# VHH binders against S-protein homolog 13 (SPH13): the designs that were tried, part 3

Target 1, 133 residues: S-protein homolog 13 (SPH13), of Arabidopsis thaliana (Mouse-ear cress) (q5xv33)
Amino acid sequence: GRLELKNEISGVASVRKAKLAVRCWSNEDDLGWNMLKPKQSRIWKFTTMNMWPFQKTEFRCQFRSGFGTTNEDVVTVFSVKDGFRKQCGVGGDECFWVAKRDGFYLRRIVKDGGGDSRKKYVDVLKSKWVWKW
Below, E stands for the ipSAE of ESMFold2; O stands for the ipSAE of OpenDDE; V2 stands for 0.75 times the mean of E and O plus 0.25 times the DockQ between their complexes.

## First folded at step 1 (VHH)

Design d09 (framework vhh_8dlx_2)
Fold by ESMFold2-Fast, scan of step 1:
Structure d09 (fold): chain B 133 residues (1-133), chain A 120 residues (1-120)
Amino acid sequence: as target 1 above (133 residues)
Amino acid sequence: EVQLVESGGGVVQPGRSLRLSCAASGFTFEDYAMHWVRQAPGKGLEWIGNIDHSGSTFYNPSLKSLVTISRDDSTNTLYLQMNSLRAEDTAIYYCATYDEVYGSGEIDYWGKGTLVTVSS
């Protein structure tokens, strides 16, 4: 599987204010705190598990602004549950998340409904920040 | 077969309001979240907002309450109300559904779009 988190925060007073810290974890792993500067991505690759003895891969994250303010909401960013994976786009084994000034977006790959065309994406707001930038 | 058919597009003057409709068929409309997405000339896709099965709405904050999404489950129709239209709102507007419903499975369908042109 693949999980990408990109910081696209803009329109704030300074680069310092646009920094985002994120901590992600699964039942097995804690990926620790990661600082994302504007335009920076963090990518994790992992083996997806959905087998006995009840092993399943799911990642959740919490966020912190550059000032140390912590978002109280925890967001599921990857799950082997089929419905969750379908939200991430074609193949469902890759989820791409984008942080913007107002909140945290899932970048959804759009399937071309018929003809052959360039792949497109749409960003869907999934969580609003509880803090102001 | 699943069908999503947008209507209500056309040429409209700046400052006017316009309501788009999306007629849905071929699935249990009332169980799924519905989305509006647009694409302006030369630009990528922009998510406008959604409305879930319970009628709760969530909007792209860049649109600043200039739009309202509603649904009528008795007629399987999704609506997008747009107010104070600007030249920048010129785009093809798409109706879409992509979600998982527990017990009903996953759905991922888009309409062909309706063109809205905001000009004199």
Scores: ipSAE 0.000, ipTM 0.323, lowest interface PAE 14.0, mean pLDDT 77

Design d10 (framework vhh_8dlx_2; at its last look DockQ between E and O 0.01; V2 from the best seeds 0.00; counts 0 for: pae E 17.0 > 2, placed apart)
Fold by OpenDDE, look of step 2:
Structure d10 (fold): chain B 133 residues (1-133), chain A 122 residues (1-122)
Amino acid sequence: as target 1 above (133 residues)
Amino acid sequence: EVQLVESGGGVVQPGRSLRLSCAASGFTFSSYWMHWVRQAPGKGLEWIGNIYYSGETFYNPSLKSLVTISRDDSTNTLYLQMNSLRAEDTAIYYCAREYIDTYEGDYGMDVWGKGTLVTVSS
């Protein structure tokens, strides 16, 4: 499995607030807590799981930023088949996660029919940051 | 019963505008992200854009300048405003509800309308 995350938290006075703490795990792997600096991208690879009857690898993550946490303590970010990036949307788009100051996003790689070989991105807000006790 | 019903399609001339509607029923419309998708003849599905419960919108970059998505939660209606229509915009237009399953880590569009046909022709 593959989990891709980019920290795009910016425009803050405190670098500390722009940091993103993340813990991701699957049934087979626990990556523990990791810190993403602003503008940093990371890819985690997990052991592929065959979760019968669903042949997929489930990824769960907890995210913490200077702006709070995701709405849920545990966020399942991906359920992917071995060797595949999680597809999202329509038309075979691929997605990865992006943290911004105003929330947590699913970034979609959109195929541009306009002949531009460049990948286009569309960000979809999935969770605002919330403060939890 | 959870249902989406598109309307407003028809035959229009190039350069004209058209507004599509999607009526939602059977679920709490205001709690869901909604999408517009289209399928041109002989082509695959193309994502147009979506709108969140907050009203924030996101669009396919290739279509952003030509479309506006809005919603009226009081009437459970999703809208797609299309301007400067071209022949290439001929398609069946679908509205769809997005689901997020945080437990299974799955997401997608689980409810679809039957679509409304838009034909752009001189």
Scores: ipSAE 0.000, ipTM 0.244, lowest interface PAE 11.9, mean pLDDT 81
Fold by ESMFold2-Fast, scan of step 1:
Structure d10 (fold): chain B 133 residues (1-133), chain A 122 residues (1-122)
Amino acid sequence: as target 1 above (133 residues)
Amino acid sequence: EVQLVESGGGVVQPGRSLRLSCAASGFTFSSYWMHWVRQAPGKGLEWIGNIYYSGETFYNPSLKSLVTISRDDSTNTLYLQMNSLRAEDTAIYYCAREYIDTYEGDYGMDVWGKGTLVTVSS
């Protein structure tokens, strides 16, 4: 499995305010706080578990704005449970998330129609921020 | 080598519109947030607004209805469109580049143009 989080925050007064701290964890691991500047991505690669006796793979994240405020909700960013990964791009094992000023988006890869192999992206809002910019 | 050059200033009558340009050279323009800042005679610097890599803008709320910032990455040019000019808009207008570093806490404007003077008078 692959989890990517990209910071695309814009529409704020400075790059300092557009920084995003993210902490993600699973049943096995706490990945700690990671700072993302505008345009930066953080990528985690992992083995997907969905069979007895192993616990099912699930990652959750919390966020902190460039102002130091933390979002109220913990966001599930990858899970083998309840068909969650069906909404992820490229067969469900690759979830690509994008942070924007108003919230957290799942980025889906869509093929360009008409014989071109160029990829297009569609961002779907999944969680709104509660902090002030 | 790395430089910003503003142009388009001059004497303009009240109520008219004016577009300023900022030509960037010596760096990858498309990778930077860009700002417009002005300084009226006898006043401090006043931030006008910025533009992100994607073209999204954020304006000083006191100026938002009067200005539009845009960029053309193919020509490495930043623009400021000003409408309904008033005598109070008389100022030197600067463009500036905001940097992103690898270290935590980084922000700020590191490259500035020399400015272009706009005089709003009859």
Scores: ipSAE 0.007, ipTM 0.391, lowest interface PAE 8.7, mean pLDDT 80
Fold by ESMFold2, look of step 2:
Structure d10 (fold): chain B 133 residues (1-133), chain A 122 residues (1-122)
Amino acid sequence: as target 1 above (133 residues)
Amino acid sequence: EVQLVESGGGVVQPGRSLRLSCAASGFTFSSYWMHWVRQAPGKGLEWIGNIYYSGETFYNPSLKSLVTISRDDSTNTLYLQMNSLRAEDTAIYYCAREYIDTYEGDYGMDVWGKGTLVTVSS
């Protein structure tokens, strides 16, 4: 499996406000805090087979931007559990999330049946940025 | 000259509460994100939570109900309130300053305190 988190925050006057801090963990690993500059991605690759010991893989993340955080303090961004992987688009083994100035999006990869060599995507809003204090 | 100094550790009985302090000096404390991290004997580092320069807090989900992080920018002090302490909370507790403009592949913290030991025992 593959999880990508990308920072596409743009149109801001301050470099400080355009940065995105992420902290993620899985069932087995705490991946720590990472700072994403504009246009940068963080990618994790992992085993997602439906057999012992792999059938419980789940990634959860916390996000901080110059505009706040997601509405939920912790967001599930990948799971092998029933139904979740289909939300990430075709294949379901790869999930792609994008931070933009106005919020946090799931980028679904879609296919065209007509031999198109370019992959297409639809960005689905997950959460606007909020201040939760 | 940048310095973080933890205090408030010691021996406490299970079920008690404890507040740790982290005194910051040598930088503009109000402009930085701050973290609490702990390390139990024989184990790796465990992130407890952090606090934005705005005052907004985020916690490790496993610890969220047990801890509260706060900051007082007028005294340059970061706090960790811990409740209902258990033997498994025995650890060295560190405060750390967040990297602001750099990218790191692991813990994104550039300045650490020396740590303060908390021992939870009967």
Scores: ipSAE 0.000, ipTM 0.136, lowest interface PAE 17.0, mean pLDDT 76
ESMFold2 (binder alone), look of step 2: mean pLDDT 83; pTM 0.831

Design d11 (framework vhh_8dlx_2)
Fold by ESMFold2-Fast, scan of step 1:
Structure d11 (fold): chain B 133 residues (1-133), chain A 122 residues (1-122)
Amino acid sequence: as target 1 above (133 residues)
Amino acid sequence: EVQLVESGGGVVQPGRSLRLSCAASGFTFSEYGMHWVRQAPGKGLEWIGNIYHSGDTFYNPSLKSLVTISRDDSTNTLYLQMNSLRAEDTAIYYCARDSPWEYDLDEYFDYWGKGTLVTVSS
């Protein structure tokens, strides 16, 4: 499976405010804090597991931006459970997340109809940035 | 400080139902998976089941028809509903927080409660 996080925060007076800090982890690995400048992405590739009784592939992340954090301190960004992958577009093995000025989005990639192989995408807002204090 | 406190144990008659609770504090409960584990007198630990932070559950197949695990993230509480209790369900019941880095049963949990005793007797 594939997890991509991209920073598309733009249109701000300060480059500092456009930076995104993200920490992601699974039951197997801590991916650490990653600083994404505007236009940068981070991609993690991994083997998906759904093994009884214990191991199931799931990634969770915390985000910090110049506009705050997500409504939930921790966001599930990939999981083999709960039908989560259905929202990750066609095939479900690739979840693509995008930070924008107004919030945190899931990017769903859909194929063009009618035999054209060109891909289209739609961004779905999942969490607005909020200040927590 | 992470704390897990089980409650609801006691003496119950065979065939009755019982709900155990686990009160969590010292961490953001809604972000963690949780487990129920039991230990019968003179026996080893037996995993009952877990609930992910998403709310999805799965259970030890030998216990699946007898138990339900649920959570209330607004009150930081984990529940174990047990139905049709039998003498062999007599055990100390523990709740445990999921360890994000481990795969083995003994290393899958980073915090445990002190347990609550359930005795099933006539």
Scores: ipSAE 0.000, ipTM 0.074, lowest interface PAE 22.7, mean pLDDT 76

Design d12 (framework vhh_8dlx_2)
Fold by ESMFold2-Fast, scan of step 1:
Order: structure tokens, then sequence, then C-alpha cells
Structure d12 (fold): chain B 133 residues (1-133), chain A 125 residues (1-125)
């Protein structure tokens, strides 16, 4: 599987406030805090687990930006549970998340019409920025 | 010594407007982004908005239509203008200076390095 987190925050007076801090973890690993400057992304590749009796693969993250945190402090960004990864587009093995000025988006890959194999993207707002302590 | 002192709070009736002030001293005020944060009784902290050097403002989207933040760098003063006050706006209002770095290598995330002791606004008849 593949998890990508991209910082697309722009149009702010201070480049510091466009910085995105993210901490992600699974049931097995803590991926630590990662700082993303505007236009940077962080990609994690992993093996998905969805077989009894093993724990199902799930990643959750905390996001911090110049605009605060996401509305829910902890956000599920990848999961094989309950059809979650259907939200990530066709194939369901890759989830692409994008931070923007107004909130946090899931980027979905959709096929263009016809047989040219070109892919298009649609960004869906999942959480707005709010301040929480 | 950095000091931030809020003023202008008090008892106001619903529907009225109020302007709060924050007097800054002990640092070069014009070099820092400044924030307003509030805390209602028994609740957590809620970010209102901020203003950067040069006057650019950013607001909590849920509050944007109700508040305006401004600054006067010649007097080292930050302002919060509040309109159409409701009982739900009853809170202690704090001004805070923006952290130059938003977290450390241990993962501790801090938004502000200094903030005032607050001014109480009570919206009541």
Amino acid sequence: as target 1 above (133 residues)
Amino acid sequence: EVQLVESGGGVVQPGRSLRLSCAASGFTFSDYGMHWVRQAPGKGLEWIGNIYYGGSTFYNPSLKSLVTISRDDSTNTLYLQMNSLRAEDTAIYYCAREVEYTFDSSGTYEYFDYWGKGTLVTVSS
C-alpha cells in the first residue's frame, strides 16, 4: 500500500504558517513527526494486512499547520477496514491526502474518458482547520 | 521581558459590539504575528484568528463574519473587534505571540511562546 501526504498550503503572508507538521502511526509503527514545507510531500510504502487472525492495516495521523489542527484531532488516512480505502479511488491500495489553506483533502484518482489512459484528480474536503489545545 | 496585557472586557448586552486591546512590550512588536484566542467557562481554548506583519489576517472560519483583527505597530497594540455579541461569546479573551518554530524534534507542538492573562467578556442582559 501507499500513503502520500502533500502540503499545498499557499497564499499566506508567512511561509512559516504554510508549514505542515504531521505525525502518523499504525498499530505496529509510529512514523514520528514530519515537517512538510509548501509543495513537499511525504510518502510511506507498506504491506497491507487484511487476514484473520492478524490486525488489519490502519494508519491514523495528527496534523498541525499555521491554521491549527483538523476538526477531529486524529484522522484515519488509510485503512483496509469497512471499505475505507474505496474513498481513495480505483484499486484502493493508495491514499493521497492534501493540506490546503481551508482544510485537509483526500485526492482521488479518476480515469479520463476513452482509452488514452490519462488520469485526472478530484480533491474532496474531509476536514477543516480549527484550533484545539 | 515579554509582556502582553489584554483590556476592554466587561459586561455587554447581546447584539452589541466590543473592541478588545492587547498592549505588547519587551520585544519588537512589528516583527511578530499576533493571535487572539478565547476560552469559555468549562471549555477548551478556541482560536479566533491572527494578523501578520503588514496586516494580512486569517480567521477561524466559524468566526470570520463576526470578528475583525487589526494592529497598530506605532503603539505596539493588537485589536479584536467583535460584532453582534451572543451569550455564547462569554469567555476569557487572550492575545498571544506566534511561535517562530511550531514544534520541536520530540514532536511537541506549540503555537505560542507568550500570551497574556486574559480579559473577561460576559454577554448578559
Scores: ipSAE 0.000, ipTM 0.139, lowest interface PAE 13.7, mean pLDDT 77

Design p01 (framework vhh_7pa5_2)
Fold by ESMFold2-Fast, scan of step 1:
Structure p01 (fold): chain B 133 residues (1-133), chain A 123 residues (1-123)
Amino acid sequence: as target 1 above (133 residues)
Amino acid sequence: QVQLVESGGGMVQPGGSLRLSCAASGFTFSSYAMSWVRRAPGKGPEWVSTISGSGGSTSYADSVKGRFTISRDNAKNTLYLQMNSLKPEDTALYYCAKDYYDSSGYYEEFDYWGQGTQVTVSS
């Protein structure tokens, strides 16, 4: 499996305020705090465990913005549970997330046949930020 | 209801061979990719090998390439793992697993599996 998280936060007073700190963890691993500068992505590759007797793979994240606050909501960013990954790309194996000023979006891949572009992206708002600047 | 029953494990000396079997029921076997996964004492789970529903594509973990062969008999709803040149590091409980997606991209959630089969490689 593949989890990508990109910081596209913009329209804030300074680049420092547009930084995003993110901590993601699974039932087996804590990926620690990662600082994402504007336009920066972090990619984690992992073995997907959706097979008994192993725990089903599920990653959750919490966020701390450059606005000086932490998002209280923990967001599920990858899961083999409850059909979550049906909304992700590459047969559910790759979840791409984008942080924007107003919230956290899942970037869905839409395959277009023919032409120069083979893929088109649609960002779907999944979690609205509760914090204020 | 999906059921998977592993068998064929045992005790062998280094350099020996074993053939594992997984009897599947409760789903259209040939429509799903199948995998072998192992868990050694004191270690996390390790993916070993996967075979496509048709058997036309296989993949292996680097630690077993050239020594293990995954295969399937869709007429018998059975998955196999031929293990040659066994090493002490191969000692683990081996589990078979069904993919969540069938060959047409249809997804089905399930929660019933087998108990695994123990492989012990020691002198």
Scores: ipSAE 0.000, ipTM 0.145, lowest interface PAE 15.7, mean pLDDT 76

Design p02 (framework vhh_7pa5_2)
Fold by ESMFold2-Fast, scan of step 1:
Structure p02 (fold): chain B 133 residues (1-133), chain A 121 residues (1-121)
Amino acid sequence: as target 1 above (133 residues)
Amino acid sequence: QVQLVESGGGMVQPGGSLRLSCAASGFTFSDYAMSWVRRAPGKGPEWVSTISGSGGDTSYADSVKGRFTISRDNAKNTLYLQMNSLKPEDTALYYCARDEWDFWSGYYDYWGQGTQVTVSS
């Protein structure tokens, strides 16, 4: 499988507001906090286990930006459980997330790029940035 | 260039109050979330409170909720911590810290020298 997190925050006066802090983990790994500058992506490639009842591949993340965090503090960004991957698009094994100034988006694959066709994406707003507390 | 200077610490009796101040210089103060972090004798650092750059959002550790109030005066480049109903467990060196982002990331790039608060009879 493939998980990509990209920072596309732009149009801000402060360099600090354009940064994205990301912490991701699975049951076995805590990848710690990582800073993504504007236009940077972090990509994780991994083996998926999706044979019921052994559906065990799941990643969760926390996001912090100059505009706040996601409404749900912990966001599932990849899972083989509960049909989660359907929302990531027709690729089935790839989830692509994008932070923008107005919120956090899933970059959904609507065409798989079969044959000579390029992959086509639609960005779906999943959470606006909010200041928590 | 960037400086954070704490003041207002001291010795107080249990149930007393103190107001800590942190004078900031060398950066645009209102662009940064600011935090108070304390270190008690024999313990690691404990986050106490954070305030957003605008002052519109605050958060507190459960151990201090209802007793401490964080505030800031962006015109004076000063961060405050009003500490009420002090307990012996609040005895610590209190640090003013600048968050690396304008949101509290838990990562701090600048710290003051700390101001000592001692709560005892």
Scores: ipSAE 0.000, ipTM 0.173, lowest interface PAE 13.6, mean pLDDT 80

Design p03 (framework vhh_7pa5_2)
Fold by ESMFold2-Fast, scan of step 1:
Structure p03 (fold): chain B 133 residues (1-133), chain A 123 residues (1-123)
Amino acid sequence: as target 1 above (133 residues)
Amino acid sequence: QVQLVESGGGMVQPGGSLRLSCAASGFTFDDYAMSWVRRAPGKGPEWVSTISWSGGSTSYADSVKGRFTISRDNAKNTLYLQMNSLKPEDTALYYCAKEGYSYGFEDDAFDIWGQGTQVTVSS
């Protein structure tokens, strides 16, 4: 399995406002703070064992952008519970999140690649940026 | 000079309670969100809880939900963490942290950290 967080913030007056600060943790490990420049991603890969049906793995993140934070201060970005991965798209083995200037999006896989087929995505707005402090 | 001074830590048995305090000075306390962050021996920092500048919004790490309550008294420039049903896994140095503004994009999302207060949960 695969979790990706990508910064696609663009169309801003300064590089400072285009940066995305991300802090993520799991029930098993703290993934720490990361600063993502425009077009940068942070990627985590999971073994088959981490995706076993009886494992209780969740990854949660906080986001800080030049436009604020998410509506929910803490966002669940990956979970093996209750069909969470189904919202990430066909195959349920990849969750792809994207920060844009107007908000935080889930990039869903609508059609998997194979042979001459290419993966097809749709971006779903999950949270607008809000100022909390 | 911006300062955060934690207090209220100590040794307690599993199932016990402690109330941590953080006295803030040198900045306009009610303009900033405040957080509690902990560091267990041999581990990296783990975020525990955040409270908005007004106290109108709170958030908690999954490991402490239902057991810990974050609060603030803006008139006294003080942040609190009420810790109930303490577990050995809660043993850590607890830091008060001032959230950085989203406009800043500093290396850390927290501008200022205190020196910490030690919480030890053992029998």
Scores: ipSAE 0.000, ipTM 0.090, lowest interface PAE 17.2, mean pLDDT 75

Design p04 (framework vhh_7pa5_2)
Fold by ESMFold2-Fast, scan of step 1:
Structure p04 (fold): chain B 133 residues (1-133), chain A 123 residues (1-123)
Amino acid sequence: as target 1 above (133 residues)
Amino acid sequence: QVQLVESGGGMVQPGGSLRLSCAASGFTFSSYWMSWVRRAPGKGPEWVSTINSGGSSTSYADSVKGRFTISRDNAKNTLYLQMNSLKPEDTALYYCARDLEYSSSWDEYFDYWGQGTQVTVSS
């Protein structure tokens, strides 16, 4: 599987103000805190598990502003449970997330007239920031 | 040898003003972002304000917006904090800190700190 988080925060006075720290984890792994500068993406690749007796693959993330304020919401960003990954696109082995000025969005891939879902997407707001940029 | 030396603290009444200074030496001051961080008695450190290397961009904690102004003079290697409309809750030891723009950890945001200067706001 593939998880991408991109910082698209803009229109703020400083690079430090627009930085976003993100920590993602599963029950088995903690990916640690990672800093995203404006326009930067962080990509994690991992093996998905969805068969007995192994635990199902699921990642959650928590966010911090560039000055250390932690967002209250913990966001599920990838899961093989309950069809979650299908909302990321057809086939559902990749999820793309975008941080914007007001919050954190799932970039949901949709089919176009050619059947290539990578050509079209809709951004869905999943969590609002508790801080101002 | 990096050194940051704060001055300008003191005792003031609510509504008063103070200007803090931080004299920097041992590094190229104009190449670094700089911050003010305070620590009130019995509390952890609270970030107050940041200024970029050229002085063109500033940021403030919500608790001090509209009352405090951060500035710098790169020719004199000096950082300033103008504090207006002071409140009892502004009572703290104020630190000048060299700011690491790329740190992902709060503890890693600053690599050098001054000794601090005490600000006491009381009637």
Scores: ipSAE 0.000, ipTM 0.130, lowest interface PAE 15.0, mean pLDDT 77

Design p05 (framework vhh_7pa5_2)
Fold by ESMFold2-Fast, scan of step 1:
Structure p05 (fold): chain B 133 residues (1-133), chain A 124 residues (1-124)
Amino acid sequence: as target 1 above (133 residues)
Amino acid sequence: QVQLVESGGGMVQPGGSLRLSCAASGFTFSDYYMSWVRRAPGKGPEWVSTISSSGSTISYADSVKGRFTISRDNAKNTLYLQMNSLKPEDTALYYCAREEVYDYVWGSYEFDYWGQGTQVTVSS
């Protein structure tokens, strides 16, 4: 699989307000805290496990603002469970997430329609920021 | 205060093996992805391998896949690279790097700290 997380926070008064710290983990691995500056992406490539007796691959993320405040939600960003990957769009082993000013969005890859069409994307709000001070 | 110190480089004949180590200090090693990056004489840096903070997620450059093994010991704050079936093309200065983020715009890895490097020379 492929997980991408991009910081697209913009329209804020300072660079610090636009920074985002993210910690993602699975049942097997803690990816640690990662600082995302505006316009930066973090990409993780991994082998998906969806076969008993191995644990099914699932990643969750926790967020902190540039001021160190923690967001209330812990968000599932990749899972082979329960058809989660279907919502990520065409080629369901890839999930692309985007942080914006108001929340965290899944970037769904879709085809334009019939014929010779390029892939497009639409951003779907999945978690609105609720910072705990 | 953040330091990365590589060791284990040396001279070896084609087909030989070497094990590189990187001792990390000044930060919580277990919180970071770690990478090996090499620079061959007269060439730019080439990413070799990355390992996640716990060690369960690993990736390799196609040129080393099946020959090199990256690993880490979080209790000892140490990163390793086991290099087998070495080729003359593997001759390079090998750097331990702490990964900050993948730079999507440039299609490259962004590292916030690097070691000084350890030299690996593969020749007959």
Scores: ipSAE 0.000, ipTM 0.101, lowest interface PAE 16.9, mean pLDDT 79

Design p06 (framework vhh_7pa5_2)
Fold by ESMFold2-Fast, scan of step 1:
Structure p06 (fold): chain B 133 residues (1-133), chain A 124 residues (1-124)
Amino acid sequence: as target 1 above (133 residues)
Amino acid sequence: QVQLVESGGGMVQPGGSLRLSCAASGFTFSSYEMSWVRRAPGKGPEWVSTISSGGDSTSYADSVKGRFTISRDNAKNTLYLQMNSLKPEDTALYYCATELYYGSGSYEDYFDYWGQGTQVTVSS
């Protein structure tokens, strides 16, 4: 599996306000706190497990503003549970997330079937920031 | 449709080495993660190792870390497990396993596939 988080926060008065700290972890790995500057992406690679009877792979993240205010929501960013990763790219192996001014979005894969070359995904808000930029 | 056929098992003495192979067919092998799973007599299944679709990431159970190496050849649709410094506790039936994603019409789901297994016996 592959997890990418990109900071696309814009429309704020100061670059300092647009910084986002993120910590992601699974049952086996703690990826630590990482600062995402505007337009910066971070990528983590890992193996997945979803075969019965073994433990299921799941990553969750917590966020802090550049001023240290912690978002109350803990967001599942990758999971083999409940079909979560079906909405991610490359057969569910790559989940892409973007942070925007109002919150944190999953880029969901959606088929339109129309024969058009349009994008096959939508960004869906999953968690709103408790702070203002 | 989907087939996983393991080979390379056998009987070795402690400290010996074996190389297991898994021939995959019926799916786009290069697009999926592959795993080795083992089952020792009288025990439940134990996950051994996983390799990413492109071979750039690997993971191992603590019991085999440093002794076993997982690899793949996407051109040959083959998964490998190089087993070194074998111990009696490594005695088990070894399975090649994968979880495949099927998208068809309105239905999309993941299905587990396991091979028939190859027996490894480490005699002391």
Scores: ipSAE 0.000, ipTM 0.257, lowest interface PAE 14.7, mean pLDDT 79

Design p07 (framework vhh_7pa5_2)
Fold by ESMFold2-Fast, scan of step 1:
Structure p07 (fold): chain B 133 residues (1-133), chain A 126 residues (1-126)
Amino acid sequence: as target 1 above (133 residues)
Amino acid sequence: QVQLVESGGGMVQPGGSLRLSCAASGFTFSNYAMSWVRRAPGKGPEWVSTIYSGGSSTSYADSVKGRFTISRDNAKNTLYLQMNSLKPEDTALYYCAKGDEYDILTGYSEYGMDVWGQGTQVTVSS
């Protein structure tokens, strides 16, 4: 599987304030704290596990603002559980998330380029930030 | 600020059972993984169990697998730990904590055990 997190925060007074720190982890791996500058993406590739008795693959993320405030909401960003992957692309194997000024969004493909138009994306708000930029 | 109040501890003989509760406030309980952590006198804290935000996914320390069951009631902002087949080695002060095993192992020293609440004492002796 593939997890991408992109910082698209804009409309803030300073690029310094638009920085976002993110830590993502599973029950088997801690990806550590990663700084996302405006327009920067981070990508992680991993093996999915979805067979008892092994722990099912699930990644969660925690966020910190440039002011050092940690968001109180821990967000599930990838899971083989309970149909979570149905909202992600490439048969559920690739989840693409974007951070914006007001919160954290899942990027979904809603129209493909069949015919003479490009693929359309819709960003769905999943978690609001508790801080202001 | 986060407040966590543990209860349900007590004295029990080996093989006995206890059910611990944790009343949470000051945050959106249903959005967070929650853990139980214990500390025996003279030892550091030991992670015991985690239940993830959705309530159906759980994880346990090898020392308690098959004996302890973690659960939560998101409508009541309450976390539970059902402890069966208790052993003298389970004697400790038990804390509930906001976050999963990785939060506890990597971040708890920055927050301190005192942030988790006062704890509830479990004593297993004959």
Scores: ipSAE 0.000, ipTM 0.089, lowest interface PAE 18.6, mean pLDDT 75

